VH-VL binders against Rho GTPase-activating protein gacY (gacY). Designs and how they scored, part 3

Target 1, 192 residues: Rho GTPase-activating protein gacY (gacY), of Dictyostelium discoideum (Social amoeba) (q54th9r528to719)
Amino acid sequence: APLEDVINRPDNPGEIPVLFEKGIAYLSRRGLQVEGLFRLSGANSQIKSLRQGFDQGEDVDLEDVEDVHTVAGLLKLYLRELPSPLFPFDLYSSFIEISKGEQTKPQKVESLKLLLSLLPPANKALSKHLFKFLGKVIENSSVNKMNSVNLSIVFAPNLLKDKEGNVMDAVADAQFVNQVVQLILDNINILF
Below, E stands for the ipSAE of ESMFold2; O stands for the ipSAE of OpenDDE; V2 stands for 0.75 times the mean of E and O plus 0.25 times the DockQ between their complexes.

## First folded at step 1 (VH-VL)

Design f9 (framework fv_flanvotumab)
Fold by ESMFold2-Fast, scan of step 1:
Formats: sequence, C-alpha cells, structure tokens
Structure f9 (fold): chain C 192 residues (1-192), chain A 121 residues (1-121), chain B 108 residues (1-108)
Amino acid sequence: as target 1 above (192 residues)
Amino acid sequence: QVQLVQSGSELKKPGASVKISCKASGYTFTDYAMNWVRQAPGQGLESMGWINTNTGEPTYAQGFTGRFVFSMDTSVSTAYLQISSLKAEDTAIYYCARDRYYGSGSYFDYWGQGTLVTVSS
Amino acid sequence: EIVLTQSPATLSLSPGERATLSCRASQSVSDYLAWYQQKPGQAPRLLIYDASNRATGIPARFSGSGSGTDFTLTISSLEPEDFAVYYCQQYSDWPPLTFGQGTKLEIK
C-alpha cells in the first residue's frame, strides 16, 4: 500500500508507519551495537508474519522478537515493497543528476536539500526518521561495522528505482544511486 | 567450511570473450557480496568492483565498465565475471573474494584460488 | 579515488626481528582499512580489518594501528612463513575500493 494510505489509516496515529515507529524504537534500544545490523538476515518466515500483522492493523509487539536482524529485515522488506519507492519514481533522474554532476560536494548537498524538500509529506517524514536512525547506526559503526558506505549499498536499491529503465540503465546508474544515498548519510544533520 | 572455487585457466586470442565462475559453499550465498580483484603478472591488487548477491546489482570501478560484466546465479551459489573483446592488457589472475558485508564494498575475508586469463596471439 | 602509498617497497629482515610496514592514505579513511598477506602462487589472506582488529585465525604477532591517513602493520617477531607481500586496502570511499602497491617482506 502507498505510504499516504498507510499514514492515514485510523490505526496509524503518527506521521510514519507504525511498523517503522516500533521498529526504529526497538533497534535503537537493542540493535545499535549488533555487528552486521541490516546486513545479516533474520528469519524470513517471521519477517513475513510480522509484516502481515502490521498490514492487518494488529497491535504487534516487537519486544517479543529475539533476533534483532529479523526486525532490521522487516524494515528493509517494507521499503522494498512500497508501490512507489520512498524517493518517488518522478524524482529518480533528478537524484541521479546530482551524483553525476560537476558540482562540489557542498553544492551537491545544497541541491539534495532542495530536492528532498519536494518529497510528499509522508515520504519526507519517513525519510527524516529513517535517516536520523541510520545516523545513529553509523555513530556506532566501530562496533556494528556498518558505515555510510555499507548502509548506502544496502538501502539505495530500496530507496531509488527507475520506473521505465531497463537492466543496462540500472547497471550504469548503480554507482550514482549508491553515491547519492551515501551523500545523504554523510550529511544527515544538514539535510534533515 | 567457507570455500570459493573458481573455474580453470583460460588461454584466449585478442577479441575473444571469457566467462569466469566462482562457486561459493559453506555459507548463505546472498548474505555476502562477491568482489572481483585483478592482479596482472608481477603487479599488485586492483579492485574491479562487486555484485550485491541479495539484489543482483553490480558496482564497477571506473576502469572496468563496458567490456566487464558481473553476474550471478543464486540457484547454484555462483558469481560470474565476463570479459568481452579481450586485449593483451587483460592478461592477469582474476580473484573472487567474499565481502564481509553483503551489500557493500568493504574488506574480503575469503578468497577464491584465482583464475589465470592469458591473452596472446 | 583515495590513493594508498605503502613504504618501504621492500623490507629485508631476518627471522626473529620486528617488522613495521606503513600505509598512508591521500585523504582520511577513518579506520576503514584492512591488511592482506599474499604468498607466491597463493590468493591474498585477510590479516587485519577496521585498522586494528585481527581476522580469525591470525597469530597474535600481527597487529595493526593507526587512524585517519597513517596506518601501520606490525609483526612483532618474524617467522619464516611471514615472508610475503603485504597490501593495505581502504573501504571508506568507493568506487573504486583501492589497494596500496604492496610491501615485499623478504629474508636477509
């Protein structure tokens, strides 16, 4: 389901999906010092079961989940399965052009700040919460081994997709997609 | 336990193509990225890029776009490197290596034995 | 790209001596630096990751130190099996991931 539909459900009281609200809270308490956070796989069947519970509006208590990688996997699955990516299809070329362009890094960050301001409200809210949390993961990278490079590669394919691009276009753009997400991760305090 | 087994040495003429395989065993293939590293005779190590085994997405270093293709087949836990329009300067040992992080370019904890590709007339 | 410069290019020592190998980065890599050992005819072997963490199975005589731009690999007391080529590698910035040119450790 589209992000604005999820946010507007009677059982979703906040500005982001309750799945993300609970997942980020769980991982902030239990996952920040776990090696391979978002890299290592959780239990796939449990991830699907948890996702279904949230989709049905159940009061899912993530504190019952023993494996932090299962909760991390739940967040990634949600992003992957959005009908329109968190950074919408119509902004894809604009994000890629920032990465490909001849601007300095500070100028690229300024361009990113403008582009992020164009996100729909639901997408902007979720992006802010997600990236601020990923900033905390990076702050603990000496223990968890997940820096901005690692996280950009894990998350980039789930945040940016070319709606009508073929496989060769995706391959050609892969480095630029990853670079743009890394630039966001390296400048979270400026961008959000 | 963890093993990366590469295909055997290749002797090719300029203009030919070669496809090198790297079969993984002893771990879940999709939990670690697979990197490719080139070493020309008597030279050091050169990173070519990697493939995200979860998504199938390759990342190439600048010098390795065009003629070089990273691919994979999860059903047989195998990564592939294809080199088209072979040139004499492609003569090297090609290594696959497991990336400690499944979605990243990072450090390499296990290496294949290497595949020697010789390009000569 | 980040360029890694290793020194010396060749280091000639005897078993029992201490070896100190240097790797300098053209810009800060924080602690995202690894060290590898390569023996003739063999694939490289991971020694150190995140500047100072020893990989599984690596003897205690190997240690890494440094952060930012200046890194050191130390072998406290050389064994005959340690004579090999050593490479540093950064993973702070990509693409490309980059290696140093290598230091050859040879027997005197």
Scores: ipSAE 0.000, ipTM 0.463, lowest interface PAE 15.0, mean pLDDT 86

Design n1 (framework fv_navenibart)
Fold by ESMFold2-Fast, scan of step 1:
Structure n1 (fold): chain C 192 residues (1-192), chain A 121 residues (1-121), chain B 107 residues (1-107)
Amino acid sequence: as target 1 above (192 residues)
Amino acid sequence: QVQLVQSGAEVKKPGSSVKVSCKASGGTFSSYAMNWVRQAPGQGLEWIGQIIPIFGTANYNAKFQGRVTITVDKSTTTAYMELSSLRSEDTAVYFCARDEYYDSSGYFDYWGQGTTVTVSS
Amino acid sequence: DIQMTQSPSSLSASVGDRVTITCKASQSISSYVAWYQQKPGKAPKFLIYAASSLQSGVPDRFSGSGSGTDFTLTISSLQPEDFATYFCQQSYSTPLTFGQGTKLEIK
């Protein structure tokens, strides 16, 4: 379903999907010190089963999930399967141009702040909650081994996609997509 | 465009091992999970296992666990599947197949041409 | 393991026909089904993912539908190049499993 439709469902009381509300809460309590968070694979069948429960409006309780990588994988799956990426298709070129452009790093951050302000309300709210949480993951990177570089590699393909791009275009743009996401991760306090 | 090129046909004796290669070209090899699938003559498709190169993680179908190993050599952009303790029932065409995603989505967008492995006396 | 059963095992059709192939999972797999086309001596070709999403470059006469345990592949107006064996596959859980195949032959 589209993100705005999920937010507006009767079973969704907050400004972000209840899946993210519960997932972030779980990982904040149990996942911040776990090595390879978001990098290591969880139980794929359980991830898909949990996703189905949330999609059907079930009151899914994540506290019984033993493997934190399963909950981390659930969040990644959700982002990957959005009909329009969290950073919408129509903004893809603008994000890539920031990375490719001939600007200083401070100027690129200013451009990112403007671009992120153009996100639809649902996308903006989810981005803020997600990136603030990822900032906490980075703060614990000495233990969990997930710094902004590692997280950008994991999340970039799930956040930014070219609507009409092919595999060759995606490969060519990979470094720029990763760099833009890393720039966001390095400047969370300025951007959100 | 992306192309997966596999090693040539093999004839092996029962009890031996075989190592099949799959060389990727046209795209970033390490960006995608690689799978191995086999097909016995006139039969359907059977999944053997996968490797996720960016994480260094391999996962296997329990049926083959203990006698299959899937590896990658990033410098030559080549994936390998080694199957040991061969039986006549292992006679099949072995395919490498690329997952459409860097992690396992379970959807295979590009396939190698296949490698025939015959296990006989 | 999740078993995927296709029906029919084979069918004969003429160019221009509407053809339907079905696939049944032994357990609910939501929409995590792909369809592949395989011609003799060739590797399978990716057609459809997530039960109903058409892979880029695949003709729009191909469509998929279904959820839970029952899935269908439809070819709305059969062309000469469509005579092949078709396989469904579940991606819900490992081990990944395929249907036994449906051979589509010229009448």
Scores: ipSAE 0.006, ipTM 0.552, lowest interface PAE 10.8, mean pLDDT 87

Design n10 (framework fv_navenibart)
Fold by ESMFold2-Fast, scan of step 1:
Structure n10 (fold): chain C 192 residues (1-192), chain A 119 residues (1-119), chain B 107 residues (1-107)
Amino acid sequence: as target 1 above (192 residues)
Amino acid sequence: QVQLVQSGAEVKKPGSSVKVSCKASGGTFSDYAMNWVRQAPGQGLEWIGQIIPIFGTANYNAKFQGRVTITVDKSTTTAYMELSSLRSEDTAVYFCARDLSYGYYFDYWGQGTTVTVSS
Amino acid sequence: DIQMTQSPSSLSASVGDRVTITCKASQDISSYVAWYQQKPGKAPKFLIYAASSLQSGVPDRFSGSGSGTDFTLTISSLQPEDFATYFCQQYDSYPYTFGQGTKLEIK
């Protein structure tokens, strides 16, 4: 379902999907010290089961999930399966141009701030919550090994993609997409 | 521009070990996971395991766990697979293959290394 | 582990034919299927991911479809260079598993 439709459901009281509210809370308590958070795979069958529960409006309790990678995978799956990426298709070219350009880092950050201001309200709210949480992951990178470079590699394909692109185009653009996401992760307090 | 070049053919006796190398060139080595896949003569493909260079962490197919070790030397951008306690059924072509960002697909493959285990 | 079963194991066809190869997963893997082509003596070549997304540089005559447990690779107008062995692979969960392969042979 589209992100705006999810947040407008009667059983979704907040500005972001309940799945993300509960997932971020779980990972903040249990996941910040876990090596490879978001990179190592959880149990995909359990991830699918959890996702189905949330989609059907069930009051899903994540407390009994033993493997933190399963909850991390749930959040990644949700982002990956959005009908339009969190950073919408129509902004892809603009994000890539920032990465490819020869502007100074401060100028690129200002350009990113402008692009992020163009996000629909639901996308902007989810981005803010997600990136602020990823900032906490980075603060613990000495233990969990997930710094801004590593998180950019993991999240970039789930956050923006070319509507007209295919696998080889994605590979060719990977460095630029990763650089954009890394720049966002390095400047969370300025951008959100 | 991305190229994976593997070491040459090996002939080994049962009970010995073999270490195959895969040197990557082009691109940023640590941005990708490196996988090992084997193919016995006339048979299909079997995944052995992978290494994520940024962590130095490897994970393995349970079938090979205890006998296989996958390592990486970041300074030479080379991944290694060592298989111990060799048996005749380990005779195969061993491929290294890169996947983008852990778990998507195998976009670049090495040329393969033939390992023959015979008495 | 997720078992991938291809059918047929081999088939004979002529240039210009429409060919279909099927792949069945032992459990629901959504669309997390890739297809590879392998010619004798060579490493596999990546063709398709996410069940239906065609890699750039792969001819338009190749297409993939399916979701859940049943997947199909189609070659709409077979060319001489298409005679090869084709493999499906699931990337839904570790360990990665491949189908046993379908050998496409000239009549």
Scores: ipSAE 0.005, ipTM 0.503, lowest interface PAE 12.1, mean pLDDT 85

Design n11 (framework fv_navenibart; at its last look DockQ between E and O 0.84; V2 from the best seeds 0.00; counts 0 for: grease 19.4 > 18.9)
Fold by ESMFold2, look of step 2:
Structure n11 (fold): chain C 192 residues (1-192), chain A 122 residues (1-122), chain B 107 residues (1-107)
Amino acid sequence: as target 1 above (192 residues)
Amino acid sequence: QVQLVQSGAEVKKPGSSVKVSCKASGGTFSDYAMNWVRQAPGQGLEWIGQIIPIFGTANYNAKFQGRVTITVDKSTTTAYMELSSLRSEDTAVYFCARGPYYDFWSGYFDYWGQGTTVTVSS
Amino acid sequence: DIQMTQSPSSLSASVGDRVTITCKASQDISSYVAWYQQKPGKAPKFLIYAASSLQSGVPDRFSGSGSGTDFTLTISSLQPEDFATYFCQQYDSYPYTFGQGTKLEIK
């Protein structure tokens, strides 16, 4: 379902999907010190089952999920399966041009601030919650081993895609997609 | 053409170590997880662990934690598995096997090396 | 750890026969099963993922089915080159585990 539709469901009281709200809360309590968070795989069958529960509007309780990587996988899966990516198709080229461009890093950060301001309200809200949480993951990178470089590699293909994107196109642009996401991760306090 | 070529057979004494190499060619080495799987004579397959080259970090089957080290050299597109404190029960064929990393539903092994026979005997 | 139990351990069949091999998981793993063929002295060859999806280049006489805990590999019309040992593998969660194998002998 589109993000805007999920936000407007009766079973979704907040400004972001309840899946993310519960997932971030879970990982804030139990995941920040876990090695390989977002890099290692969780239980595929459980991720699928949890996703289906949220899609059906069930009151899913993540607190009894034993495997932290399963909840982390759930968040990644949600982002990947959005019919319109968190960073929408029509902004893809603009994001990529920032990483390809010859601007200084401060200039690139200003360009990112402008691009992020163009996000639809639901996308902007979700981005803020996600990246604020990823900032906490980075703060704990000496233990969890997930710095901004590692997180950019994991999250970039889940955040933005070319409209006609397939595995071949994603590979061709991968370094630039990773670089722009890393720049966002390195400047969370300024951008959000 | 994806190809995984492993180092040759080894004969080792109990208590020693063995290091097996797996050179990958024909593909994007960093986009996959490199796994190690062994097969004792006349027996089934056992997963040892994996390394994800783009991160350079390994994940091990708890059974082998403490005795195994999996590493990668990205410049030569080669993965290594070192098993220490060898016992006769470690006699097996050791395979490297590649699996997609970015596939949420991954964990299968689409390409395998030819295998490296390791014999542990006095 | 998720245990994968295959049956039978060995099987004899004639060219042209329809053969089924089963694999049972110790817990619900949805459809996260792969199947491999291994000939003597060779590495395993990847056949099927997601319980029923054929890898490119695998003959369509091979098929897979199942979900939850019970899975099957079927060869609809056995060929002489299908002599091999077949393994199932779960990839629901770490550690990845394999069935003990089914040796298929063609008479």
Scores: ipSAE 0.596, ipTM 0.842, lowest interface PAE 1.9, mean pLDDT 90
Fold by ESMFold2-Fast, scan of step 4:
Structure n11 (fold): chain C 192 residues (1-192), chain A 122 residues (1-122), chain B 107 residues (1-107)
Amino acid sequence: as target 1 above (192 residues)
Amino acid sequence: QVQLVQSGAEVKKPGSSVKVSCKASGGTFSDYAMNWVRQAPGQGLEWIGQIIPIFGTANYNAKFQGRVTITVDKSTTTAYMELSSLRSEDTAVYFCARGPYYDFWSGYFDYWGQGTTVTVSS
Amino acid sequence: DIQMTQSPSSLSASVGDRVTITCKASQDISSYVAWYQQKPGKAPKFLIYAASSLQSGVPDRFSGSGSGTDFTLTISSLQPEDFATYFCQQYDSYPYTFGQGTKLEIK
C-alpha cells in the first residue's frame, strides 16, 4: 500500500509506519554493533512472514526475532516495495542532477536540503526517522563496518528509482544515485 | 559472456595454507556476491563463505571461521579464498560462484568457476 | 543449520522417461530453493531458483515445484545430456546448505 494510506490506518498511531517504529527500536537496542548490518541477509522466509503480519494489521512483536539481519532486511524490503519510492519518481532527475553537477559539496548539500523540503509529509517524516537511525549505525561503523559509503550502496536503489528507466539506464545512473544518498548520510544533521 | 576463471591445482602439506584465485570477466563484477563452495571427492557441496566486492567485506560459514579469509582486488576483478591450517580432510575441488546481490531472495549461484583441485598430503 | 535431504540418492532411467527428484528441508524455507546439475569433472550448472523459476536457457522439460519443506525437480522427457547429479540448495538463511545429491544413471 501507499505510505500515506499506511500511516492513516487506525492501528498506526504515529507519523511513520509501525513496522519502522518497531524495527528502528529493535535495531537501536540489538543491531548497532553487529557486523554487516543491512549488508548481510536475514532469514528470507521470516522477513516475508513478518511483512505479511504488518500488512494484515497484526500486532507484530519483533523482540522475539533472534537474527538482527532479519529485522534489517524487513526495513529494506518495505522501502523496496513502496508503490512510489521514498524519494518520489518525480524528484529522481533533480536528485541525480545534484550528483552530476559541478557545484562544491556544501552547495550540493544546500540543493539537497531544498529537494528534501519538497517531499510529501509522510515521506519526509519517514526519511527523517530512517536517516537519523542510519546516523547511529555510522557512529558505530568501527564495529559494524557500515559507513556512509556502504549504507549508500545498500539503500540507494531502494530510495530512488527512474519510473521509465531500463536496465542500461539504471547501470549508468548507479554511481550518481549512490553519491547523492552518500551526501545525505554524510550531512544528516544539516538536512534533517 | 560472463566467465569465472580459477587458478590451477595445488598440492599442499598439512598445516600449510592455500590461496585460490577467481578472475571474473564479462558482465558487471561489482553488482554480485562472490561465493566459495567446495566438494570433497565423491561428496556433496559445502558453502564456505562470500564477499560482496563493492563492500569489500566477507562473511563465512561458522565451520571455517578463523581459518578462511575471502578478499577481492577490484582493479583486476579477482576474488581470493585463503584457507589456513590445512588438514587432509580439506582435500577437495574449490569453486568460486557468483550470486546476484539484490535486496532479498538472492542466495543462488548463476555462474561458476571451473574449480581448483587442492590436495593436502604429506 | 538447515539440513537438505534428497531422495532418491540414485536413480536409473531411460531416455524419454519422466524423472522426479525430491528435496526436504529440516524447517520451513518458503520457496528459497535452487537446483543445480553437475556432470562428472565439471562445475555445477544453475537450473532453477525460487523453487520453480527456470533460468534463461534451461530447457522447458525441467521444472520445479514445492513450498515450505517439500520440493521437487521434474524432468518431463529425459534426454541423453540430462544424465548427471542434481543438487538442491536452500538460501533462506546462512549458512547456505545443499542436499547430498541425486545421481541420474542410464538404465
Scores: ipSAE 0.355, ipTM 0.760, lowest interface PAE 3.9, mean pLDDT 88
Fold by OpenDDE, look of step 2:
Structure n11 (fold): chain C 192 residues (1-192), chain A 122 residues (1-122), chain B 107 residues (1-107)
Amino acid sequence: as target 1 above (192 residues)
Amino acid sequence: QVQLVQSGAEVKKPGSSVKVSCKASGGTFSDYAMNWVRQAPGQGLEWIGQIIPIFGTANYNAKFQGRVTITVDKSTTTAYMELSSLRSEDTAVYFCARGPYYDFWSGYFDYWGQGTTVTVSS
Amino acid sequence: DIQMTQSPSSLSASVGDRVTITCKASQDISSYVAWYQQKPGKAPKFLIYAASSLQSGVPDRFSGSGSGTDFTLTISSLQPEDFATYFCQQYDSYPYTFGQGTKLEIK
């Protein structure tokens, strides 16, 4: 379901999907100092089961999940399964151009700030919560080994996609997709 | 096409170490996980561990934790598996096997090396 | 660790026969199962992923089915080149584990 539809569900009182609200809360408490957070895979079947529970509007309690990588995987899966990426298709080219451009880093950050302001309200809210949380992950990178580079590798392909889905173009753009997401991760305090 | 070419057969004494190489060609290297799987004579397959080159970190089967080290040289698109404190039970054919590393798609092996026979005997 | 138990360990069949190999997981692993074919002195060959998805280039006489704990590999009409050992594998969680194998011999 589209992100907006999920947020507007009667069983979703907050500005972000309850899945993310619970997931971020869980990981903030249990996952910040776990090595390989978001890099290591959790139990795939359990992730699928949890996803199904949330989709069906069940009162899923993530506190029952022992493996932090399973909850991390759930968040990644949600982002991946969005009908439109968290950064919408129509903004893909704009993000890529920021990465490819010859502007200075401060100029690129200003461009990102403007671009992020163009996100739909639901996407903007989820982005804010996601990246603020990822900022906390990065703050603990000495322990969890997930710096902005590693996190960009994990998240960039699921946040930013070309609608046409040309494999060749995707390969060619991969480094730029990673770079622009890394730039966001390196400037969370400015952008959010 | 993707090809994985492994180093030649090894004969080792108990207590020694062996390092097997796996050269990948015909595709991207950093976008996939490189796995190591072994097969003792007449036995099934056993997953040893994997490395994701783009991260530079390895994941190991707990059974081998402390004895195995998996590394990569991205410049030569070569993966390595080093097993120390060798025992007779380590006698097996060792395979490198490529696979996706994204969640839900990681864990199966689409391309395999030809295998490297490692014999541990006194 | 998740155990994968194949049945049977070995079977004999003739060309043209329908053959079914089963694999049982020690716990619910949804559809995160792959199947491989291995011939003597060779590396395993990738056949099926996600329990029922046929790898490109694999003949359509091969098929996979199942979810949860019970999985099957079926060869609809056995060909001479199909005599080999077959393995199931789970990739639900680390460590990845294989079945013990099923040796398919000519009758």
Scores: ipSAE 0.773, ipTM 0.903, lowest interface PAE 0.6, mean pLDDT 94
ESMFold2-Fast, scan of step 1: ipSAE 0.275; ipTM 0.723
ESMFold2 (binder alone), look of step 2: mean pLDDT 92; pTM 0.945

Design n12 (framework fv_navenibart)
Fold by ESMFold2-Fast, scan of step 1:
Structure n12 (fold): chain C 192 residues (1-192), chain A 120 residues (1-120), chain B 107 residues (1-107)
Amino acid sequence: as target 1 above (192 residues)
Amino acid sequence: QVQLVQSGAEVKKPGSSVKVSCKASGGTFSDYAMNWVRQAPGQGLEWIGQIIPIFGTANYNAKFQGRVTITVDKSTTTAYMELSSLRSEDTAVYFCARSGYDLYYGMDVWGQGTTVTVSS
Amino acid sequence: DIQMTQSPSSLSASVGDRVTITCKASQDISSYVAWYQQKPGKAPKFLIYAASSLQSGVPDRFSGSGSGTDFTLTISSLQPEDFATYFCQQYDSYPYTFGQGTKLEIK
């Protein structure tokens, strides 16, 4: 379902999907010191079962999930399966142009701040909460081994997609997509 | 669009180590995990382990008791599997195979296989 | 470890036949099953993922079904190039495990 539809469901009291509220809370308590968070795979059947529970409006309790990688995988799956990426298709070119351009780093951050301000309200809220959480993951990178470079590689393909891109464009753009997400991760407090 | 090409056959003595290579060509393997799977003569397939090349970290089947190491050389887009303390039971064809980071994908591209024979 | 058991271990059939191969998981793996075809001396070929999704380029006579613990691979009208060994594989949990294989032989 579209993100706006999910947050407007009667069983979704907050500004982001309950799946993300519960998942971030779980990972903040149990996952920040775990090596390979978001990189290593969890149990796929449990991820699917958890996703179905949330989709059907069940009061899903994540506290009994033993494998933190399962909850991390649930969050990634949700982002990947959005009908329109978290950073919508129509903004893809603008994000890539910031990465490719000859601006200074501070100027690129200013351009990103403006571009992120154009996100739909639901996308903006989810982005803020997600990136604030990823900032906490990065703060623990000496233990969990997930710095801004690693997280950009994991998340970039799930956040930005070119609706009309061919294979050659996707390969050529991969570095720039990763770079723009890394720039966001390195400047979270300025951007959100 | 990616092709996986493995190193040639090896004949090894019991107790030694073998290192098999798997070179990816025809694109990037940055978005993929690399698996190693073996097949003993006349037997089925057995999963050894998986590495995500970008991070250089691996997950292994516990059956191999820490005697397996999977590594990657990002500059040559080559994955390696090193198996130590070889036994006659390790005689098999060893395959590399990629899988997506996606939860739904199986192993969609396979190398041609490397025959490893362990004999005294 | 999740054990995958295939049935039958061997099956004889003729061109044009409809054949079904089954695979049973020792625990619930939802739909995280892939199917592979292997011909003598060659690497396995990917056929199906997520229990029922056909890989691009695989003929539509191949189909998969099932969820939970019981899965099937069906070939609706067997062709000469389909005589091979077929393997199921779970990718629900580490370690990934394969069925023992089903050898499809010409009658």
Scores: ipSAE 0.006, ipTM 0.506, lowest interface PAE 12.3, mean pLDDT 85

Design n13 (framework fv_navenibart)
Fold by ESMFold2-Fast, scan of step 1:
Structure n13 (fold): chain C 192 residues (1-192), chain A 118 residues (1-118), chain B 107 residues (1-107)
Amino acid sequence: as target 1 above (192 residues)
Amino acid sequence: QVQLVQSGAEVKKPGSSVKVSCKASGGTFSDYAMNWVRQAPGQGLEWIGQIIPIFGTANYNAKFQGRVTITVDKSTTTAYMELSSLRSEDTAVYFCAREYGSYYFDYWGQGTTVTVSS
Amino acid sequence: DIQMTQSPSSLSASVGDRVTITCKASQDISSYVAWYQQKPGKAPKFLIYAASSLQSGVPDRFSGSGSGTDFTLTISSLQPEDFATYFCQQYDSYPYTFGQGTKLEIK
């Protein structure tokens, strides 16, 4: 289901999906010091079962999940399976142009701030919550080993994709997609 | 150390039911899915189903749907598999197996032989 | 349901040989394949997950490879204790399914 439909469900009281609200709370408490957070894989069948529970409106309790990577994987799966990426298809070329351009990094950050302001309200709210949380992960990178470069590699393909791109174009663009997500991660306080 | 200990061998008549137990010790019970797999004499492995104790959610192979029920007793850290309407084709060794990270069955019970004969 | 087909169904080999067992999925399962070893009268023993990741305690002579639909288990230098039946398993989706098994016999 589209993101705006999910947040408008009667069983979704907040501005972001309950899945993200509970997942971020869980990971903030248990996951910030875990090596390889978001890079290492969790339990795929458990991730799918957890996702199904949330989709069906079950009151899913993450408190008893022992494997932090399972909850991290749940968040990544949700982003990957959105019908339109969190950074929508129609903004893909604009994001890529920022990383390809000859602008200075501060100028690119200013361009990103403007582009992010164009996100639909639901996408903007989820992006803010997600990236602020990822900023906390980066603050603990000496222990968890997940800096902005590592997180950009993990999250970029789940946040941005070209609707009409082929496999060769995706590979060619990967560097630029990773770079733009890394710029966001390095400048969270300015952008959100 | 994690151990899975299963109940003893059973001999059953066609049309009856059998309930096999699998007691887990030495680890965190609720965080892992518990699976049931059978093996007929001289044959390969066949997945029956699983239970995820944290939710009480069970997933079954459609082949057994309607005849199999997998449950847990969290207080005794025991998983159960009950198979009804037994046929001679259900003669097999039944294994419980713990699923780690949805990747593999890291610990297995010793197996329970169920023989269905007239 | 995803069908897992192993080949060969059986093979004969000598100690010291390099042995390869293949496993084919009926549809793309990414890398969600595990391999197990089973000796007569015993429960299966886990060897490999995610197509190529070795479990701690499994000898280095065992390795796995593949992605998508085609997977292999290799034993680089066969030892006497390696004569057993080997099974692949997909865990991409329910129901979980196993290959029919490959029986490794002494030549």
Scores: ipSAE 0.000, ipTM 0.449, lowest interface PAE 16.6, mean pLDDT 85

